VH-VL binders against Ribosome-recycling factor (frr). Designs and how they scored, part 19

Target 1, 187 residues: Ribosome-recycling factor (frr), of Petrotoga mobilis (a9bjd6)
Amino acid sequence: MAKRSSYAKEAEEKMKKTLEHFEDELKKVRTGRPTTAIFEDIKVDYYGMPTPINQVATLSVGEERTVVITPWDKKMLEPIEKAINSSNFGFHAINDGNVVRVSFPNPTIEERRKLVKAIKEMLEETKVALRNIRRDDIKKVKEIKNEGSISEDEAKKFEEEIQEILKENEDEAEKIFQRKEKEIMES
Short names: E, the ipSAE of ESMFold2; O, the ipSAE of OpenDDE; V2, 0.75 times the mean of E and O plus 0.25 times the DockQ between their complexes.

## First folded at step 9 (VH-VL; framework fv_pozelimab)

Design v1 (from s3 with heavy chain N58D; at its last look DockQ between E and O 0.82; V2 from the best seeds 0.00; counts 0 for: pae E 3.4 > 2)
Fold by OpenDDE, look of step 10:
Structure v1 (fold): chain C 187 residues (1-187), chain A 121 residues (1-121), chain B 107 residues (1-107)
Amino acid sequence: as target 1 above (187 residues)
Amino acid sequence: QVQLQESGPGLVKPSETLSLTCTVSGGSIRKYYWTWIRQPPGKGLEWIGYIYYTGDTDYNPSLKSRATISVDTSKNQFSLKLSSVTAADTAVYYCAKEGYDWRSGYSFDYWGQGTLVTVSS
Amino acid sequence: AIQMTQSPSSLSASVGDRVTITCRASQDIRNYLGWYQQKPGKAPKLLIYAASSLQSGVPSRFAGRGSGTDFTLTISSLQPEDFATYYCLQDYKYPYTFGQGTKVEIK
């Protein structure tokens, strides 16, 4: 297969980053398995400043479907507990005086189905993002062509390459989704 | 933002098929689950069913034998057919968007204005 | 189907009053409950989702509480625009089911 053009490679890089983001966001979606990623977006009051929990504490997966949050400052135990319990994520945080333990109850089949709906939405958003990258990069190719920097034949080739890259990344997005769906339904 | 609009005949004869269409604007029909809900005059709300753009659909057991929901992605529309209608099917019919986030858990955040369908001879 | 029992069916209140509406589910629905406001001739409007989360643009005088089987909607200080019918909805399990509604009328 012929080496892809620099324009196509740029599109590919952008699309890969989009997929990476998609995968990272999926890690935040709870399954039957405890994960520290869920807490990434939770902020606590750290001496008057909203601060992510991972910047004030160490998070680790504990025993019995729990996450253990060990604050660097014990004064943060209560704020962390409060932040988690008020987050409406359905977790229960307990402060034992040394650490905050968060329990991860097994989701019901109904809850699992709902989670799948959520990640379906995320998948579609990702696909839209990928298509937007294609659109923008094809537009750039056309502009360069119109400026006389590349020939009509070259422009067509580059556009085709970008289209192919889109298909590859859409397929990959689907695979990522399917893996997560399986994890949600079977964990 | 997402907007929904119901369309279809306001009058249907008994035993005929009620047919409604919901047109979605301001968003892709592929992104969300879409739902039909009805409300008889002066009464409460009844969930009819949902559809996803892939064709995944389910119905209220009370209406499952008569209800058919379909989607047309090319037109950004989804539709409801209700067969063998009676006076009991007289209602305002709403289409709605079902949203869900694992963090927030939305139900129906966007609704059409509703369309009255009267079943009468 | 999960049955949602809403109470009261109707109530009369004055502007500034605290109003409380309850909804009971026939089984545990976790926090998958929404509250809707409906005015005559209009579609229902989402007020609260996930039992206690306020929908964007909804005044803070509205509050939802509860989990499992018992839920409450509270209007801390009733405003003229709040006279309407309110519905709870469980979206935990299909078929989704609504409460019978609570009509809040002016005293």
Scores: ipSAE 0.708, ipTM 0.903, lowest interface PAE 0.6, mean pLDDT 93
Fold by ESMFold2, look of step 10:
Structure v1 (fold): chain C 187 residues (1-187), chain A 121 residues (1-121), chain B 107 residues (1-107)
Amino acid sequence: as target 1 above (187 residues)
Amino acid sequence: QVQLQESGPGLVKPSETLSLTCTVSGGSIRKYYWTWIRQPPGKGLEWIGYIYYTGDTDYNPSLKSRATISVDTSKNQFSLKLSSVTAADTAVYYCAKEGYDWRSGYSFDYWGQGTLVTVSS
Amino acid sequence: AIQMTQSPSSLSASVGDRVTITCRASQDIRNYLGWYQQKPGKAPKLLIYAASSLQSGVPSRFAGRGSGTDFTLTISSLQPEDFATYYCLQDYKYPYTFGQGTKVEIK
C-alpha cells in the first residue's frame, strides 16, 4: 500500500510528467556551451517529409564552440544546412561537403539575462500547470465525496495529500529553474 | 489572447502626479514582463520601464527619479505613477506585454489602445 | 543609452513600389531589433522581431534584414493599407530605444 491515496497518486503522476516536460524544454535553451539538444525541434525535408535532424544524421559537439552534424546520406547536407539557417535561433551553419558545422557565438551578458527571463516565464507556465492539476483533482475528490463513494474524512485526507504534492513539485520546479539559471549565467 | 487596457485621468495639473492603471485580461499577469511606453502627440515613442509580478523593475534613466511602476496581482493590473509632471509629459501612454521566445528573440507583441494624458493648468 | 537613427524621416511612394527604411544603432545590438507599424490613432503593431523574423499574421511583403548596427525594413510591393509610420526598436539593452520614425505616404 502506498503512502498516498490513489487520488493523490494520480495527481503526483501528472505533476511529475509536467516537471519532466519543463526539464525537457529547458534542455533546449542555449547556454554558454554548445549542445545538440537545441536541434531536437528542427525538422528537415527528408524525401518530402518533415523529419527530425537526429533521424537522418549523427550530432556531436565539436571544437571551437561548434556542433557537428554528420548525415547518413550526403544528399541531406544541403537540406540540413538550409533548415538550420532558416531557423529563428540565429545559428550559422556551414556545409563543407562532408558535414554541417554550426557555430555557437558566446552569449553576451545581455543575452544571458534575456535567456534567464525566458526560463522564468517557462517556470511560471509550469507552476500554472501544476496548480491546474491540483484544482482538477481536488474537484474530482469532492465529487466522489458528494456521490457517497468516500467519507468526509477520506476526502479531507485526499485533498491534504494533493496540496502536499503540489508544494513538493513547485519546490522541485524552482530547483530545476535555479540549476538552469546557473548554467546560463556561468557557462 | 492577452488584452491590455489603460485607464486613468486624462487631465493632470503641472507639478502633480500622473497615475495610470493597465488591466490585463485573457492571461495571467504572473507570466510576463509588463511595460509602459509613451508618445507625445505627433512625436516618437519613449520606453518608460517594466515590471515583473515579483516586483523586479527598471526605468528609463530620463524618468527614473519620477517614475514608479507597481503591480497588483489580485486585480491582474499594473500601474504607472509619474510625479512632478510638466507639459512635456503630455503624451499617449501605452501599456505593453514584454516577452522573450528563447528561440526567436524579444518583442512587444501586445499593446493597449493607449490613453492620452494632457498636462495643463 | 543606445541611439537608433532611422531614415528617411518621411517618404512618398506609389502602390506597388519597393520601399526600404533603414535603422542604425550606435553600438552592436546583435539581432535584437524590432520593426513596428503605427497607423494614426492606434497603438504600434509588431511586424518584425529579431531583425528578420516575421510576426504571425504579418504579410510576407514585409522583410527585415541586418545585424550588428545596420538594419533595413523592406516592403516589396507597397499596398494602400501600408500607409503608416514605421519605427525600429532596439530591445538588446535597457533602456530600450526607438528610432524617430519614418512616415510612409502613398502618392
Scores: ipSAE 0.378, ipTM 0.733, lowest interface PAE 3.4, mean pLDDT 87
ESMFold2, look of step 9: ipSAE 0.368; ipTM 0.731
ESMFold2 (binder alone), look of step 9: mean pLDDT 91; pTM 0.936
OpenDDE, look of step 9: ipSAE 0.707; ipTM 0.902
ESMFold2 (binder alone), look of step 10: mean pLDDT 91; pTM 0.936

Design v2 (from s3 with heavy chain R30S D101S; at its last look DockQ between E and O 0.78; V2 from the best seeds 0.00; counts 0 for: pae E 7.4 > 2)
Fold by OpenDDE, look of step 9:
Structure v2 (fold): chain C 187 residues (1-187), chain A 121 residues (1-121), chain B 107 residues (1-107)
Amino acid sequence: as target 1 above (187 residues)
Amino acid sequence: QVQLQESGPGLVKPSETLSLTCTVSGGSISKYYWTWIRQPPGKGLEWIGYIYYTGDTNYNPSLKSRATISVDTSKNQFSLKLSSVTAADTAVYYCAKEGYSWRSGYSFDYWGQGTLVTVSS
Amino acid sequence: AIQMTQSPSSLSASVGDRVTITCRASQDIRNYLGWYQQKPGKAPKLLIYAASSLQSGVPSRFAGRGSGTDFTLTISSLQPEDFATYYCLQDYKYPYTFGQGTKVEIK
């Protein structure tokens, strides 16, 4: 593997971060498995201030396909329950007086198919983001060339490297998607 | 924001093929599922089918034998063909975006204005 | 196909009235139900998705409830602009199917 230019490496780093974000977001997508990740974006009313649940409680995977949310303050049990039940995730939270339990029932085949449609959209968004990085970084290379900081041959090489990196990352994005699709359909 | 616009002939003869095109603007056709829905005058709504940019399609069984939906990514368009039309196919035809998200659960969040297609001799 | 039975087919009401429309699915569709408003000569407009989630920009007087097979759309205080035809839609299983519609008319 030939040593890549600094410009190409920069693009690669940005694209890798994009893929990491994609993968992280996919972790939030419900499958048949309980996960605490899905709650990361849910906010509760904490004394008048919208606050993420993970900043007011401890979340853990419990038994029988549940997530257990243990608030640091018992006064937050009802707000947490309400926040989850009012969310569009379709989960049902139960406050037992000590903790909030969220059940993760097995999704139907219809629901699984819908989830796959959702992650397809996420994949396309990720691809767009990757392409935008390519566009911006190639533009940067051209600008530097025009300023006389690099030769035309160097610029061409750098652009080719960035293109190659894009392809690699697009392929990786597809693999990530396929793994998640399989998980959704088989879990 | 996404905008949709239907286009095609407003009059089709019986036994001929109805052909409509939906032009999408303000968004990539590759990102979403795209749908056709129709409504006979004074009646309810009927889901026809959808297409994804990869060519994946699904049709209402009631129309499956006659309906064909296609996509042209280069033009940011998708189309509907309905063969062997009869008076029963007279309707306002809508194209729509299926905006399902695991976070929101949308159905059809964006619609074209609709185009009337009359089947008559 | 899943059958959606909407009731009533039509109703007459006055401004300020509470209006309730129901939709019943022939099978369990979980919360995959949308409510649409259609005015004459216009495309349907999404009001509520996922049975109870209000679409952005929709007045709070609209509320959706229900899960499984029985669903309800409520307009707490009918406004002049609310006279229209309303449709429920199940998007749980293909083919997607609409209710037959409810026309809300002025008394």
Scores: ipSAE 0.656, ipTM 0.874, lowest interface PAE 0.7, mean pLDDT 93
Fold by ESMFold2, look of step 9:
Structure v2 (fold): chain C 187 residues (1-187), chain A 121 residues (1-121), chain B 107 residues (1-107)
Amino acid sequence: as target 1 above (187 residues)
Amino acid sequence: QVQLQESGPGLVKPSETLSLTCTVSGGSISKYYWTWIRQPPGKGLEWIGYIYYTGDTNYNPSLKSRATISVDTSKNQFSLKLSSVTAADTAVYYCAKEGYSWRSGYSFDYWGQGTLVTVSS
Amino acid sequence: AIQMTQSPSSLSASVGDRVTITCRASQDIRNYLGWYQQKPGKAPKLLIYAASSLQSGVPSRFAGRGSGTDFTLTISSLQPEDFATYYCLQDYKYPYTFGQGTKVEIK
């Protein structure tokens, strides 16, 4: 892999974090396949303190398109059930005295199309974020050139490196999108 | 905040083509689904169709043979052409943004002010 | 196309009244139902999306309920600024379709 200047490495690190955020948000988008990732934003009252569900329970995929939430302490069954039933996701959680079960109904073809439209919007937001990183780092390279700290040839090489990194990350964003689109449409 | 503004002729002769443009400001057209909706005077609302910035369109079947929605990303605009108009096409025409929260569903969250188009000799 | 039947077509009410408007879909639309308010000469304004979610800046006296085919909009204590026409919209399946509207008039 090509050696990168400090300016290109900074851009690369920021762009990789942007892609990680995009991929993390896509994990929360429901499909026909049950997933535990959608619960990462839900917190429960644990002794008066808002606490992520995964810090008080084990989450697993169960039968009949469900997610099974098994708390360490059975006293947490009711708080977990309440937190999920109060969420904006519209889930219905059932507490059976040992676990909390959440159903993942199979999306209709119309719902799948709407989900694909939504992740296209997320992809475009990601691309804008990537381009802003390039813009900011190119401005810094030009400032250093104007200060005389690097030559015009060096500045041109740094700008080219940053543009190559943008292309790589835009291509990866598209691959991430296409994998999720396929998952949504085929699950 | 995103703002939408319709523009175009307010009077169109029967059998001609109605042409409207929606200018988007405060946001990029290269993100969302962009929609035309109309309302005949004193009557209800009718969804006409949408465009996504890549050119993907969908139209109300009642208008599909006559309606064309297009986008110009360089001008941050999208447009409606409705051919072979009659008096029945007299309406206030709105452009709107279709919003989707993957957690909450779909809605038209931003609307233009509307423009009256009268079809009359 | 999915037919949206809204009732009543109009109603008269006084400030402080509880008002309920219904909307029925010709088939299951899950929760893909929006409620819009329109005042004369103005564009519609979104009140409720996803059947029951309150749009930002909308007073809490507005509440939406329902799922499947039967939906309601309730105004718990009618205010002078609430006299308007209200529309439901299904955004489940193309073509998207509106109810015919309910005009809320001052008594």
Scores: ipSAE 0.032, ipTM 0.618, lowest interface PAE 7.4, mean pLDDT 85
ESMFold2 (binder alone), look of step 9: mean pLDDT 91; pTM 0.933

Design v3 (from s3 with heavy chain R30S N58D D101K; at its last look DockQ between E and O 0.70; V2 from the best seeds 0.00; counts 0 for: pae E 6.0 > 2)
Fold by ESMFold2, look of step 9:
Structure v3 (fold): chain C 187 residues (1-187), chain A 121 residues (1-121), chain B 107 residues (1-107)
Amino acid sequence: as target 1 above (187 residues)
Amino acid sequence: QVQLQESGPGLVKPSETLSLTCTVSGGSISKYYWTWIRQPPGKGLEWIGYIYYTGDTDYNPSLKSRATISVDTSKNQFSLKLSSVTAADTAVYYCAKEGYKWRSGYSFDYWGQGTLVTVSS
Amino acid sequence: AIQMTQSPSSLSASVGDRVTITCRASQDIRNYLGWYQQKPGKAPKLLIYAASSLQSGVPSRFAGRGSGTDFTLTISSLQPEDFATYYCLQDYKYPYTFGQGTKVEIK
């Protein structure tokens, strides 16, 4: 049980959510393995409305480095194929009358290097978000000190707690990045 | 919105060092890949090299022996030094941001206005 | 380094014409091909990235096609502001390399 103030607890909760967001965004980054997460942001025309593919189809990893998209209604096969082929991804979607198959060719070393560059930038953006949380919560502690609700010594201790939580979360962000980097380069 | 501006001497003597600075505003230099590109008058574009804000660099092999790119995060700037210049180094020099285009890799989405550097006696 | 060859080096066209510019890479660059427009005295402006993706704020009359080694930029109905020099760029592998440019002039 950590001896933490409510100010430190608030900072910790915000930073944990920041790391969860970082991890969720990393799942969308292509590796050498097929994944369905890449398609989560693609929308299809469903009765005149832009609708996420996962709301009209089941997505699964198939054989031969493919993702298989099985719509609940076969009428959606052509809209799904069109949405994927018209996306900025350059994927090759094949509609066989039952499912849409999207191939995931093995990335070249150059493509893997580009992906690592992208997740490096995502890591640094995550660190900035963590530091902003520290800044905001330290500001709250200083305001309460200036109002006389806590002593100068108490404020200093609360600020030190917030700094420790930042360090812990920056270290965790680095570990998350390193795991994804290895997956990209070695898959 | 990110803005880039080149600065430095417009005239450099042969055999001396060309020095240019790119000042970044509307964004932090501490996040991205930063690039120098040049264009001799009336000719095409040549990629010189990049720097990542942590110091990682790479250069066009044609210029690698003479070019140095550096970054100063405290001033939000990055710079190019090109040594032992000749008339062939006369060009408009651009700084640019290499931007990640989701799912497609990187492209040069923001450019400076460019600055002409003339190498002459 | 990967050589990028544009064709033609220049062309003359009238407002309303369909214009096609080609770019050939010396090796397979997948879809890592950008198209840039440059007007006299100005920096290049990104039009198309990833061979076919339109940059935000670029008119839909610009279209890119191709993959591998052969790429095209098409302007479906040339406008007065489109008279410029166009460059392709491979951003697949360092050193990044540009085509030599295609100057589009008023006929």
Scores: ipSAE 0.124, ipTM 0.661, lowest interface PAE 6.0, mean pLDDT 86
Fold by OpenDDE, look of step 9:
Structure v3 (fold): chain C 187 residues (1-187), chain A 121 residues (1-121), chain B 107 residues (1-107)
Amino acid sequence: as target 1 above (187 residues)
Amino acid sequence: QVQLQESGPGLVKPSETLSLTCTVSGGSISKYYWTWIRQPPGKGLEWIGYIYYTGDTDYNPSLKSRATISVDTSKNQFSLKLSSVTAADTAVYYCAKEGYKWRSGYSFDYWGQGTLVTVSS
Amino acid sequence: AIQMTQSPSSLSASVGDRVTITCRASQDIRNYLGWYQQKPGKAPKLLIYAASSLQSGVPSRFAGRGSGTDFTLTISSLQPEDFATYYCLQDYKYPYTFGQGTKVEIK
């Protein structure tokens, strides 16, 4: 592979981060598999301060399709339970006096289909983000060219590289989506 | 923010085809599922069908044989055709966006103002 | 298709009253229920999604509850601008289906 320009590499790095974010967000999507990731955005009242659950408790995947939340302070059991049950995720949290258990029931086929629709939206948003990166970086290349810092030929080369990188990352985004879709439909 | 606007003839003769277009502004048509809903005068709401930019579409079984929804990404529009109309098809027709958060569905978060289509000879 | 039975079809109430509207699904729809408000000559407006989530900009006097087959919309203190027709919608399964509506009128 020909050595890519510094401008292309910068674009590639930004796009990779975008894909990483996409993957991270997909991990929060409920597929029926127990996951701790879904709780990352849930906050509990910790002595008057909204605090993420993962900052007041240890989360682990338990048996029988559950996530077990062990608070560092037992006083947080009820707040955690309430926060989860009010989170609109549709999970049921149970406080057993020591830990909070969250059940992950198998989603129905209808729910699975809805999840797929959701991740489709996420995919499109990701693609938009990738294209925006391309746009901005190509604009930058053009500006540098106009300033006389690079030749016309170099600018064209750099733009082509950025385009190629976009295609690669769009393809990768699609693959990521497909994997998740399969997970949703088969799990 | 997303805005929707219905357009088309307000009068259609019986047995003809009703044709409406929804123009989307403030957002890409390729991002969301788009829906047609209708409401006969003084009556409730009926879901007609949806379309995604890839061409994925589905219809209310009650209308499936007569309804066709299409999308034009180049114009940021989607359309409804309803064939063999009768007086029963007289209604205000709405186009709407089906909104989702990854954690929950919004159902229809954005609507057009609606357009009255009267079926009359 | 899933049938949505909304009750009552109409009710009369005064400003300040507590109003409750019920929607029953013919099958389990989990929490995939929305509530819409429609005023004459206007498109429906989303109030509640996912059975109990308040749409942005909607006053807190509106509350949705329920899961499975039985759902309720409550207006804790009816305001003049709340006189309208309300619809429930299940978005659990296609075809999506609405309740027949509840008209809230001035007593």
Scores: ipSAE 0.539, ipTM 0.811, lowest interface PAE 0.9, mean pLDDT 93
ESMFold2 (binder alone), look of step 9: mean pLDDT 91; pTM 0.926

Design v4 (from s3 with heavy chain R30E; at its last look DockQ between E and O 0.77; V2 from the best seeds 0.00; counts 0 for: pae E 4.4 > 2)
Fold by OpenDDE, look of step 9:
Structure v4 (fold): chain C 187 residues (1-187), chain A 121 residues (1-121), chain B 107 residues (1-107)
Amino acid sequence: as target 1 above (187 residues)
Amino acid sequence: QVQLQESGPGLVKPSETLSLTCTVSGGSIEKYYWTWIRQPPGKGLEWIGYIYYTGDTNYNPSLKSRATISVDTSKNQFSLKLSSVTAADTAVYYCAKEGYDWRSGYSFDYWGQGTLVTVSS
Amino acid sequence: AIQMTQSPSSLSASVGDRVTITCRASQDIRNYLGWYQQKPGKAPKLLIYAASSLQSGVPSRFAGRGSGTDFTLTISSLQPEDFATYYCLQDYKYPYTFGQGTKVEIK
């Protein structure tokens, strides 16, 4: 494979980060499997300060389709329980006096379909982000060309490389989506 | 923010086809599911159907045989056709955006102002 | 189709009153219920989604509760701008279906 230009590599790196973010966000989307990732964005009142749950407790996947949240301070049991139950995730948190246990019931087929619609939107947002990277980096190449730092032929080559990288990453985004869709529908 | 605007004839004769278009602005039509809803004068709301930019559609069974929803990505529009109309199809027709997230459904968060279509000879 | 039974069909109330509207689904719809407010000549406006989530910009006097089959919309202290028709909507299963509406009128 011909060595890609530094400009193309930069674009590739940005696009890869975008895909990583996409995958990370998808991890928060519930399926039939318990996950601690879904709690990443939930904040609790920690002595008057909104604080992420993972900064006040240890989270682990438990038995019987549950996540177990063990607060470092027992005083946080009730706040954690309330935060989760008010989060609209559709999970049930129970405080047993030592830990908060969150149940992950199997989603219905209707719920699974709705989740698929949601991740479709996420996919489209990701594609837009990838295209924006392409746009910005191609613009950069054109600017450098106009400054005389690279030739017309080099600029054309770099642009083509960026286009190819976009296609690769769009295809990858689609694959990521398809895997998650399958997971949602079959888990 | 997303804005929707219905357009089409306000009068349709019985047995003819009602045709409406919804123009979307402030957002890409490729991102969301788009819906038609109608409301007869002085009555409640009825969900007609939705479309996704890929062509995926779903219709209310009560209207499935007569309703066709289409999308034009190049114009950022989607349309409704309702065939063989009768007086019962007289209503304010709304286009709306269907919102979803992975936590919950938002239902219809953005609406057009609605357009009255009267079926009369 | 899932039937949504809304009650009452109409009610008269005064400014400051507590108002409660009920919606019952013919089957379990989890929390996939929205509440809409409609004023004459205007499109419905989303107030609450997922049974209890307040839409951005909606006053806190509005509250939604319930899950499964029984849902309620409560206006803790009715304001002049709250006189309107309210609809519940289930978005759990297609076809989506609305309640018949509740008209809140001034006493």
Scores: ipSAE 0.661, ipTM 0.876, lowest interface PAE 0.7, mean pLDDT 93
Fold by ESMFold2, look of step 9:
Structure v4 (fold): chain C 187 residues (1-187), chain A 121 residues (1-121), chain B 107 residues (1-107)
Amino acid sequence: as target 1 above (187 residues)
Amino acid sequence: QVQLQESGPGLVKPSETLSLTCTVSGGSIEKYYWTWIRQPPGKGLEWIGYIYYTGDTNYNPSLKSRATISVDTSKNQFSLKLSSVTAADTAVYYCAKEGYDWRSGYSFDYWGQGTLVTVSS
Amino acid sequence: AIQMTQSPSSLSASVGDRVTITCRASQDIRNYLGWYQQKPGKAPKLLIYAASSLQSGVPSRFAGRGSGTDFTLTISSLQPEDFATYYCLQDYKYPYTFGQGTKVEIK
């Protein structure tokens, strides 16, 4: 029963965090299904301070492919509406006097293709980050070998383990991408 | 900061192949979509096509039969070849970087300085 | 291919004037429209993307509006460095296409 070295476990932990970041960023990419995560980067003027929208309102998925934004203070209805309509996301917000509703129109096939282009770029950035982790951890193994703390044979084993973990995480990144691509194209 | 620079012959004879190279500096070619755009003297801009560094291409249908875009990642360069040129292909040729931020969308944020290619006997 | 029609083809204006340039697409391009400025002998420079988003480093006197098929670029107070040719670009669907340009000249 082969157990991974502490160096391989360190690489695996860092790479898992990298994949978690990739997944979190993908959740913000729109599909044909409404989601509140897309609004995390939008700020509104709250008494002169740029404030994240979720700190002044409750966001929920409504009916008819909408996100419903319910501010705790109705004075925020107009600022929220303006912030969303002025955003670069191209959404249309309607203020009905009680809530702000944001329509999530179905992306066209052209828009879906553009979204897939964007997540392909995110996948490539993730792969670069994974390879940098391998490079850094292999450097640490070589430094320890040169200091005499481990043998050459031990160093080779640790490097092989790190390379195996890289391959596993690159494969997982590709699977994460494919699942999101399918969701974009089929939702 | 990303910089693009076109290079290649300024004169090309009719029926020959125009060949241009764009050198990318201050960034890696292994990201983004890399594009060629041209402008005949005194006229408007025409999109030629793009390449993604993995080899995916797309071309303006008006030029598809004659245009080839390629990438050399080891040199951080991408290139345009346009075959069977005529006087109508005389233009300033630009290379450009295309990116797409799914939140905000944008297209050509960085351009080369342009290089004039004249097709003449 | 999506045709982009700019109006006017040229205009004359004085420093301090408000200038409006229009761009019409032959079909719905949502907000996938960019505005570019080009000075003689120079490459185009991105001003506005996604119809209304100001590119970093571009003065706030430039404003883009519109969606669907009708778009405008407005310069609220024309400066000496703004005399140039302006192009719209649809980046919705390949092949990407530019408008024919609008030359802004000193009156």
Scores: ipSAE 0.274, ipTM 0.703, lowest interface PAE 4.4, mean pLDDT 86
ESMFold2 (binder alone), look of step 9: mean pLDDT 91; pTM 0.937

